# Designs tried in a protein design chat: VHH binders against Vitellogenin-6 (vit-6). Part 28

Target 1, 176 residues: Vitellogenin-6 (vit-6), of Caenorhabditis elegans (p18948r1340to1515)
Amino acid sequence: ANCVVKSTKINTFDQVAYRNQFTPCYSVLAKDCGSEKSEPRFVVLMKKINEKKEWKNVKVVYGENEIEMYKTEEGLICRVNGEEIEYQPESEIEKKQYNIIWLNKNTLKFDSDDVTVQFDGVNARIHLSALYRNQQCGLCGHYDNEKETEFYDAENQENTIPKFAKSYLYKDSKCN
Short names: E, the ipSAE of ESMFold2; O, the ipSAE of OpenDDE; V2, 0.75 times the mean of E and O plus 0.25 times the DockQ between their complexes.

## First folded at step 21 (VHH; framework vhh_8fcz_2)

Design S1 (from R1 with K100P; at its last look DockQ between E and O 0.28; V2 from the best seeds 0.00; counts 0 for: pae E 2.4 > 2)
Fold by OpenDDE, look of step 21:
Structure S1 (fold): chain B 176 residues (1-176), chain A 124 residues (1-124)
Amino acid sequence: as target 1 above (176 residues)
Amino acid sequence: QVQLVESGGGLVQPGGSLRLSCAASGFTFRSYDMNWVRQPPGKGLEWVSGISKSGDSTTYADSVEGRFTIIRDNDKKMVYLQMTSLKTEDTAVYYCAREPYYDFETGTYAMDVEGQGTQVTVSS
């Protein structure tokens, strides 16, 4: 299944469309929310970094790696564990490094066995296999083939879209 | 020059099986993941299946999971798609691709290299 974030419009895994106003604080787009897990296998986060241009920052936490992708005036930047990964789409020696593929200078793809994320600085597409059906949560919905439960919040309670979205804000030292 | 040549398509009844083949040349085959994509009539490209460089990992679209199997032979520079329990909805032109990507403007997939494809028609 695929979830598409186009500017402020989100089309969930269960094909429900709604608008979300991203903030300077990260929101959880998709997350391994399987039961009885101490740590999620993956988390995909997104925040707004430019108010006028709808530029975004996407963070993927996968295992011990943190992949950060964000738009700048100079182009799309990718960092893995804080280290910048250079643009090298023409390499045939190692096409993927750290599960990262440069599709072009302005488009990145994170490609793992669990989650795929394509990002161009403004828009993102998240792909999950059927293995995560009923085990995923975030702004991309529940991925349970039930549109009626799409806006259940992080506590699995039915809620309005604004409260649903707020429940998936990532809280850290900068965003409480 | 990079070249991908698909074959094995045809007309089958629902519930039938087909095996598609893709011959690759002009690039370091073992350095790339390989994929199958398809274009149904009147629709854009959609991703079907992918296989890692080594062949150890495979992924599938939800619509074909459990019915299709992707395999590759790095020595022969071939990738295959075994299709079973075919449905009318599987009717499409099938393409082999290295790195298909999603076009946010068109809402469809695009390919860095496009072959002629092979037609698969499922009809009673």
Scores: ipSAE 0.375, ipTM 0.776, lowest interface PAE 1.0, mean pLDDT 89
Fold by ESMFold2, look of step 21:
Structure S1 (fold): chain B 176 residues (1-176), chain A 124 residues (1-124)
Amino acid sequence: as target 1 above (176 residues)
Amino acid sequence: QVQLVESGGGLVQPGGSLRLSCAASGFTFRSYDMNWVRQPPGKGLEWVSGISKSGDSTTYADSVEGRFTIIRDNDKKMVYLQMTSLKTEDTAVYYCAREPYYDFETGTYAMDVEGQGTQVTVSS
């Protein structure tokens, strides 16, 4: 399943479209919401980082790793656990829990068996494996093949679109 | 550098079978969906079949569904097209292609055709 996140539009895993405005605080696009673990196997977050441009920061939390991708005046940047990685032309890479692939200088891909995130500094495409059917939540919906439950909030309660979107803001000491 | 090398084409009679192969190198093959496309004589490229990066999902053009099977081997970095019940209309140069990214402007997946292709000729 694919979720496509553009400037102010999200097309969910169940192909439901709605408008959303990102803020300087992270919102959860997709995360593992399965009942069998206390912590998600992955979380995909996005925030706005520029007042004038549609630039975004995407963060992927995957196991013990934190991957950030974001656009700057100098181009697209990727950090893994705080350390910037350099642009590398595409090559054959040993299979790992995840890989980070520069599709070109302006597009990154985080690739894993659970979740794939393509990001160009403004737009994102999130792909989930079928493993997460009925186990996913976030602004990208629930991946349950049901449009009526698409806007259930983080506590799995149906809400209007504005309340639904606010429920997936990532809360930390700097944002609430 | 990305390289896709097609092989296995040839001359075959209508109703015959043929297996095409595509060897991939220079990129992380297991991370990409793969496709077969073909170019009939005097015509442009047309999509034939696709397979997801894991191999769990396959798709086919209506004209080949039920006759062609796409298969991939991520360990060997190969994609195959098993062709059966071939028709003269299947005559074409066949190429494999990868889907490197989603194009946010067009709303479609880009396809990279890098190889020289392999000729399939179906005639009496």
Scores: ipSAE 0.385, ipTM 0.689, lowest interface PAE 2.4, mean pLDDT 82
ESMFold2 (binder alone), look of step 21: mean pLDDT 82; pTM 0.819

Design S2 (from R1 with A110P; at its last look DockQ between E and O 0.71; V2 from the best seeds 0.00; counts 0 for: pae E 3.0 > 2)
Fold by OpenDDE, look of step 21:
Structure S2 (fold): chain B 176 residues (1-176), chain A 124 residues (1-124)
Amino acid sequence: as target 1 above (176 residues)
Amino acid sequence: QVQLVESGGGLVQPGGSLRLSCAASGFTFRSYDMNWVRQPPGKGLEWVSGISKSGDSTTYADSVEGRFTIIRDNDKKMVYLQMTSLKTEDTAVYYCAREKYYDFETGTYPMDVEGQGTQVTVSS
């Protein structure tokens, strides 16, 4: 299944379309919610970093790695565990490093067995393995083939879209 | 440099079988969904079959469903198309195609067709 974030428009895994105003605080787009007793296998986060241009920062937490992708005036930047990864054409890559592929200078792809994220600085596409059906939560919905449950909040309660979105704000030292 | 090299085509009678192969290089093969497309004489490219990057999911055009089977070997960087019960309308140049990226503007997955293709001719 695929979730697409095009600027402020989100098309969920269950093909429900709605608008979300991203904030300077990270929102959970997609997260492994299948096991509450352990750390999620993956988390995909997105925040707005430019109010005028809808530039965004996408963070992928996968295993022990934290991947950040964000738009700048100079181009798309990728950081893994705080270290910048320079652009390298895919044809020159012998081994995939940190699950990162530069599709071009302005488009990155995080590729794993569980989740794939394509990002161009403004838009993102998330592909999720079918193994996560009914185990997904975030702004991309619940991935349960039911449109009626799409806006259940982080506590699995039916809610308005704004409250739904608010419930998936990522809490950190800078935000809440 | 992305390379896709198709082989296995030939002349076969209706009802016959062929197995096409595609050797891929120059990219992270196991990170991409792969496809077979074909170009019949005087027509444009037509999608035939697709297989997920893991190989756990396959799809087929209605015209070939039940007759064709797509398989991939990620270790060998190969994609195969087993064709059975071939029909005259299956005559075409067959290409292996990589889904390169998602186009946010068009909402589609453009396919890279880099190979020369392999000719399949079904004739009595």
Scores: ipSAE 0.690, ipTM 0.884, lowest interface PAE 0.6, mean pLDDT 93
Fold by ESMFold2, look of step 21:
Structure S2 (fold): chain B 176 residues (1-176), chain A 124 residues (1-124)
Amino acid sequence: as target 1 above (176 residues)
Amino acid sequence: QVQLVESGGGLVQPGGSLRLSCAASGFTFRSYDMNWVRQPPGKGLEWVSGISKSGDSTTYADSVEGRFTIIRDNDKKMVYLQMTSLKTEDTAVYYCAREKYYDFETGTYPMDVEGQGTQVTVSS
C-alpha cells in the first residue's frame, strides 16, 4: 500500500484524498500502532521548514535509528543519527536493517522490511509492508481498506478533516 | 550500470513448461519491485506479472493467472517466471523489468526494460 504526500494534499493508504497544510512542527505521517507492541517499530514524521518554499523535513525513527531527509538551498541532505550521508549515484549497498539510497541527487529512499519512504525535498511516498494492515495510524490513514474510518484521530475518534490532522501533530517543547 | 539479463526461453509444445530467469546487477535489487513483461510478435509490450521487493505479494495478468508463477531470490538477485500449460498466445519475447521510483509529477511508476529479452515460442 502507498500513501502519497504532497505540499497540500495527502492520498492515504486506503485511497482517500484530502488537503493538509504542514507547519514547522512535525506531524505523524505513518506509525506502527499495532495492538501487541509497546514501542513502535517505525514513525515517519514530516514538517515544513520554509514559509516561502514548499520544502519539507522528513524524519524516520526506525528502531534506535533516526534518519532525517530535508531540502536546503545547497541541495537534498540526509543524516543518519546526526551524521550526513554523502551523495552517491545509485549503487548496491547492503546495510543492517535498512538501506539509504540516493535514487538521484534530488531523491532519497529509506528502505526497510517494514516501511519505505521516498522523498524529494517536497513530496513523500510511504509504502508499508502488508504486515501492517490494521496496525498503522497517522495522516496516511489506518491501512484497513475502510474509507469511512480514515479520519479517526490519534485517540481513535471520528473528526472533521482539520481536527483529524491536528491530532497527529507531534508534540515537543517548541510545538506543544 | 543497471543490467537485467533474461534467459531460459526456447521452443516448446502447447501444454509444455518453461522457467525463465532474470539476473540483475548494478542496483540495490532488494529495494525494487520487479515485473515480467512480454512483446508478442508485431504487438506492443504487455504486462505479465509482478512481485513485491520482499516477495510477499505477487500479481498476474488475467491471461496467465493460474499458469505462471513469479518468484524472486534477493540473495542471488534473481527473478524467475515459471510457466506451465503454455499456449500459442504466450509466444513472445519476455523481459524482466525493474519498477523505477515513483514520479511525483506524473503520478506513475515507470519501469526499466533494459535487457534483450528471451524468446518463448509455443508451436506444434
Scores: ipSAE 0.332, ipTM 0.654, lowest interface PAE 3.0, mean pLDDT 81
ESMFold2 (binder alone), look of step 21: mean pLDDT 80; pTM 0.802

Design S3 (from R1 with A110Y; at its last look DockQ between E and O 0.52; V2 from the best seeds 0.00; counts 0 for: pae E 2.5 > 2)
Fold by ESMFold2, look of step 21:
Structure S3 (fold): chain B 176 residues (1-176), chain A 124 residues (1-124)
Amino acid sequence: as target 1 above (176 residues)
Amino acid sequence: QVQLVESGGGLVQPGGSLRLSCAASGFTFRSYDMNWVRQPPGKGLEWVSGISKSGDSTTYADSVEGRFTIIRDNDKKMVYLQMTSLKTEDTAVYYCAREKYYDFETGTYYMDVEGQGTQVTVSS
């Protein structure tokens, strides 16, 4: 299934479209929600760079790895566990558990068995394997082929779209 | 040095079966969705089928659904198209293609068609 995330619009894994406005605070787009007693295998987060630009940061937490992708004046940048990786056309950086692929100078792909994220500095496409049916939560919905449950929040309660979206904000000291 | 080499085409009667193969090299095969496209005589390319990088999701054009099956083997770096109940309308050159990227502006997927293709001819 695919979730397509644009500046003001999200089309979920179950093909439900709604409007969302990102802030400079991270929101959870997609997350392994299969067990509340263990660490998620992945979390995909997105925020605006700042209030004025539509440029975004995407962060993928995958196991013990943290991958950041973001746009700058000089182009699209990737950081892996804090280490900056320069853009190279059609380059592939293969690790044991995931790959980072530069599709072109304006497009990165994080690729793993669980989740794939294509990012162009503004928009993201997230693909999940079918193994995450009924085990995914976030702004991209629940991936359960049921549109009536799409806006259940992080506590699994049905909500209006604004309350649903706020339930997936990622809290930190700058985002009170 | 991306290479996609198609094979397995031929002449077959209506109602017959063929299995097309695509051997891939020069890229990290298991990281890409793969597709079959075809070019009927005197017409442009049309999409036939797609398979996700893991093989867990397959899609088909309406005209072939229920008759064609796409399969991949990531260890051997192969994509297959099992075709059954072939019709004269299936006559075409068949190409395999890797998915390149999703275009956020148009909402479409771009793919690379790089091989010479394999001819499938369905006639009595």
Scores: ipSAE 0.373, ipTM 0.666, lowest interface PAE 2.5, mean pLDDT 82
Fold by OpenDDE, look of step 21:
Structure S3 (fold): chain B 176 residues (1-176), chain A 124 residues (1-124)
Amino acid sequence: as target 1 above (176 residues)
Amino acid sequence: QVQLVESGGGLVQPGGSLRLSCAASGFTFRSYDMNWVRQPPGKGLEWVSGISKSGDSTTYADSVEGRFTIIRDNDKKMVYLQMTSLKTEDTAVYYCAREKYYDFETGTYYMDVEGQGTQVTVSS
């Protein structure tokens, strides 16, 4: 299934469209929310870094790696575990490093067995393995083939879209 | 040499069935999402169906949903399109296509490799 974030418009895995105003704090787009797991297999986060241009920062946590992708005046930047990864055109996907594929200078793709994230600095496409049906949560919806449960918040309670979105704000040292 | 070769096309009557095959070579097949697209006479290219690299996720155009089934065999490097309840409007050249990326502007998938195509004609 695919979730598409185009600027402020989100089309969820279950094909529900709504708008979300991203903030300078990360929001969870998609996360391994399977039960009985101490650590999620993956987390895809997005925050706004430019108010006027809708530039975003996307963070993918996968295994032991943190991948950050964000838009700058000079182009798209990628960091893995804090280290900048320079643009490297790849002819074949199998030659990717850190699951990163530069589709071009302005478009990056994180490609794993569990989750794929394509990002161009403003828009993102998330693809999840079917293994995560009924096992993931976030702004991309519930991925349960049920449109009626799309806006269940992080506590699996039906809520308004604003409260739904708020429940998936990622809390860290910078954002409470 | 990256290559896709389609086969299985032919002439069928409305309501009939047909199974298309696509053989891939020259690249790591299991690393790519695969798609079927078609070009009806006098029309542009139309997306038909897609399948994830693992084969666990499939998608279909509304026009073929419930009638077509896409499957793949990563060991054999094959992708298939089972077509049932065929209609005259399904007449087209069908192409197997390797997915490169999603185009956010057009909302479509960009395919960087496709085969020569196979003709499907549905006519009474």
Scores: ipSAE 0.653, ipTM 0.879, lowest interface PAE 0.6, mean pLDDT 92
ESMFold2 (binder alone), look of step 21: mean pLDDT 84; pTM 0.828

Design S4 (from R1 with N35S G50A; at its last look DockQ between E and O 0.42; V2 from the best seeds 0.00; counts 0 for: pae E 2.2 > 2)
Fold by OpenDDE, look of step 21:
Structure S4 (fold): chain B 176 residues (1-176), chain A 124 residues (1-124)
Amino acid sequence: as target 1 above (176 residues)
Amino acid sequence: QVQLVESGGGLVQPGGSLRLSCAASGFTFRSYDMSWVRQPPGKGLEWVSAISKSGDSTTYADSVEGRFTIIRDNDKKMVYLQMTSLKTEDTAVYYCAREKYYDFETGTYAMDVEGQGTQVTVSS
């Protein structure tokens, strides 16, 4: 299944479309929300970093690696565990270290067995393995083939879209 | 170089079945989602079915849902399309396609269609 974030429009895994106003605080787009796990296998986060241009920052936490992708005036930047990965036009034939592929100078792809994230600085596409059906949560919905449960919040309660979205704000040192 | 070779097409009566095969080479097969697309007479390419790189997820166009089944073998680098309950509207040249990236502007997946395709004709 695929979730698409185009500027402020989100098309969920279950093909429900709605608008979300991203903030300077990260929101969870998709997360391994399987029960009885100490740590999620993956988390995909997104925040707004430019009010005028809808530039965004996408963070993927996968295993022990943290991949950060964000738009700048100079182009798309990628950081892995805080270290910048330089643009390298490479063949799409082989996966590179950290599962990062530069599709072009302005488009990155994170590609793992569990989750794929394509990002161009403004828009993102998230693809999840079918193994995560009924086991993921976030702004991309429940991924349970049920449109009626799409806006259940992080506590699995039916809610309005704004409250749904707010429940998936990621809390950190800057955003409490 | 990316190479996709389709086979298995033919003439069949409505309600019949066909199984298409696609042999892939020249790229890391298991790293890509694969699709079948078709071109009906006088029409453009239309997407038919897709299968994830692991094979654990499949999707179908509404027009073929419940009738077609896509399968892949990563060891053999093969993709298959089992077609049942064929209709005259299914008449087309069928192509195997490698999914490259999602085009945010068009809302479609950019695909490599490198093969010559295989003709499927459904007629009474």
Scores: ipSAE 0.504, ipTM 0.831, lowest interface PAE 0.8, mean pLDDT 90
Fold by ESMFold2, look of step 21:
Structure S4 (fold): chain B 176 residues (1-176), chain A 124 residues (1-124)
Amino acid sequence: as target 1 above (176 residues)
Amino acid sequence: QVQLVESGGGLVQPGGSLRLSCAASGFTFRSYDMSWVRQPPGKGLEWVSAISKSGDSTTYADSVEGRFTIIRDNDKKMVYLQMTSLKTEDTAVYYCAREKYYDFETGTYAMDVEGQGTQVTVSS
């Protein structure tokens, strides 16, 4: 299944489209929400870089690794655990459990068995393995083939779109 | 150096079967969706079939659905196309292709056709 974020428009894993106004605070796009896990296998987060631009920062937390992808005036940047990965034409970096691939100078792909994220600085495509059917939550919906419950919040309560979106705001010391 | 090497083509009679193979090297094969495309005589490329990187999802053009099966083996870095009930209209050069990226403007995938292809000829 695919979830596509095109600037402010989200097409969920269950083919429901809506608008979301991203902020400079991270929101959860997709997260492993399996009932028996003590810690999610992945979390995909997105925020705007600032209030004026539609440029985004995407963070993928995958096991013990943090992958950050974001656009700057100088181009698209990728950091793995804080270390910048330089663009090289036709370059890919293969790790044991995931790959980082420069599809071109303006497009990156994080690839793993669980989740794949393509990002160009403004737009993202998130692909989930069918293994996560009924085990996914976030702004990308629940991957359960149910459109009527797509806007259940992080506590599985039906909500209006604004309250649904606020429930997936990532909590940290700088963002309430 | 990205390489896609197609093989297994040949001459068959209508109603016959063939199995095409594609050997991949020079890139992380398991990270890419793969497709078969074909070029009939005197025509442009047309899409035939696609398979997701894990192999859990397959799609087919209407003209081949029910007759062709796409398969991949990530350990061997191979893609296959099992063709049955072949028709003269299936005569073409067949190429395997890798997905390059999702195009957010068109909602379609850009594909990379790298190999030399393998000729399939269906005639009596």
Scores: ipSAE 0.373, ipTM 0.668, lowest interface PAE 2.2, mean pLDDT 82
ESMFold2 (binder alone), look of step 21: mean pLDDT 81; pTM 0.799

Design S5 (from R1 with N35H G50A; at its last look DockQ between E and O 0.48; V2 from the best seeds 0.00; counts 0 for: pae E 3.1 > 2)
Fold by OpenDDE, look of step 21:
Structure S5 (fold): chain B 176 residues (1-176), chain A 124 residues (1-124)
Amino acid sequence: as target 1 above (176 residues)
Amino acid sequence: QVQLVESGGGLVQPGGSLRLSCAASGFTFRSYDMHWVRQPPGKGLEWVSAISKSGDSTTYADSVEGRFTIIRDNDKKMVYLQMTSLKTEDTAVYYCAREKYYDFETGTYAMDVEGQGTQVTVSS
């Protein structure tokens, strides 16, 4: 299933469309919310870093790696565990180190068996394995083929869209 | 050399079934999402279906949902399109295509490789 974030418009895995105003704080787009896990297998986060241009920062936590992708005046920057990964053009799509593929200078793809993230600095496409049906949560919905449950908050309670969105703000030392 | 070769097209009556095949070569097949697209007479390309690289996720256009099934065999480097309950409006040249990226501006998939196509004609 695919979730598409186009600027402020989100089309969820279950094909529900709504708008979300991203903030300087990370929001959870998609997360392994499987029951009784010590830690999620993956988390995809997004925050706004430029108010006027809707530039964003996307963070993917996958295993022991943290992949950060963000838009600058010079193009997309990718960092893995704090280290910048230089642009490397490829003629064929193949997994490189840390599952990072540069589609071009302005489009990056994280590609794993569980989750794929295409990002161009403003927009993102998240593809999720069917293994996570009924086990995924975030702004991309619950991936359960039920449109009525799309706005269940992080506590699995039905809520308004604003409260739904707020419940998926990522809490860290800088935010919340 | 990268290549896709479609087969299985033909003439069929409305309500009939047809199975298309696509043979891939020259690239790492399991690394790519694969698609079927079609071009009806006098019309542009229309997206039909997609299947993830692992084969565990499939999507369909509303016009074919419930009637078409896309499957793939990564060992054989094949992708198939099983078509049932065919309609006259399904008449088109069908192409197998390799996904390159998703185009956010157009909301469509960008393909970098397509086959020569196979003709499907649904007529009474």
Scores: ipSAE 0.770, ipTM 0.907, lowest interface PAE 0.5, mean pLDDT 93
Fold by ESMFold2, look of step 21:
Structure S5 (fold): chain B 176 residues (1-176), chain A 124 residues (1-124)
Amino acid sequence: as target 1 above (176 residues)
Amino acid sequence: QVQLVESGGGLVQPGGSLRLSCAASGFTFRSYDMHWVRQPPGKGLEWVSAISKSGDSTTYADSVEGRFTIIRDNDKKMVYLQMTSLKTEDTAVYYCAREKYYDFETGTYAMDVEGQGTQVTVSS
């Protein structure tokens, strides 16, 4: 299943398309929602870099690892737990639980058994393993082959699209 | 260096079967979706089938669905195309291809086609 996230449009895992405006505050695109009491295996977040640009930051929280991908004037940057990695042609960074792959100088892929994220600085594609059928939530929907429940919020209640989108804003000290 | 080596082609009668193989090296095979494409005589490349990196999702062109099965083995770094009920219009050079990235503009995938392919000829 794929979720395709463009500047203002999201096509969810269940093939529902809607418009969304990103802000400089992170929103949850997809996360492991399969257990109410355990930490999610992954969380995929996206925000605008600032109010003026369509450039985005994507953050993947995967286990104890934090992978951040974002665009700069010099190109696409990837940080793994705060450490920047540099583009080298045809190069990839293989770790025990995941891989970071430069598909080209303008496109990164985070690759794991649970979730794959391709990002080019503006757009993202999220691919989810079959294990997360009925076990994922976020702006990419619920991956349940059901259009009518696609807009259930983070508390699993049906909402209008604006309330649905706001429920997946990631709270941090400078965002509410 | 990315290497894709196709094999298993040959001459087969209509209704027959063949199994194509693709040996991959020079990249982290398990991290890439893989495809089969083919080139019929005197024509351009046409897409045949795709398989996700885990093998849990497969897709097929309408012309081959129900007759062809794509399979992968991540331990052996192999992709296979099991072809059955072959027709004369299946005559082509078959290539495996590594998916590079999703093209957000066109909604299609950019792919590497590196091998020489394997000839499949379906003839009475």
Scores: ipSAE 0.307, ipTM 0.628, lowest interface PAE 3.1, mean pLDDT 81
ESMFold2 (binder alone), look of step 21: mean pLDDT 85; pTM 0.848

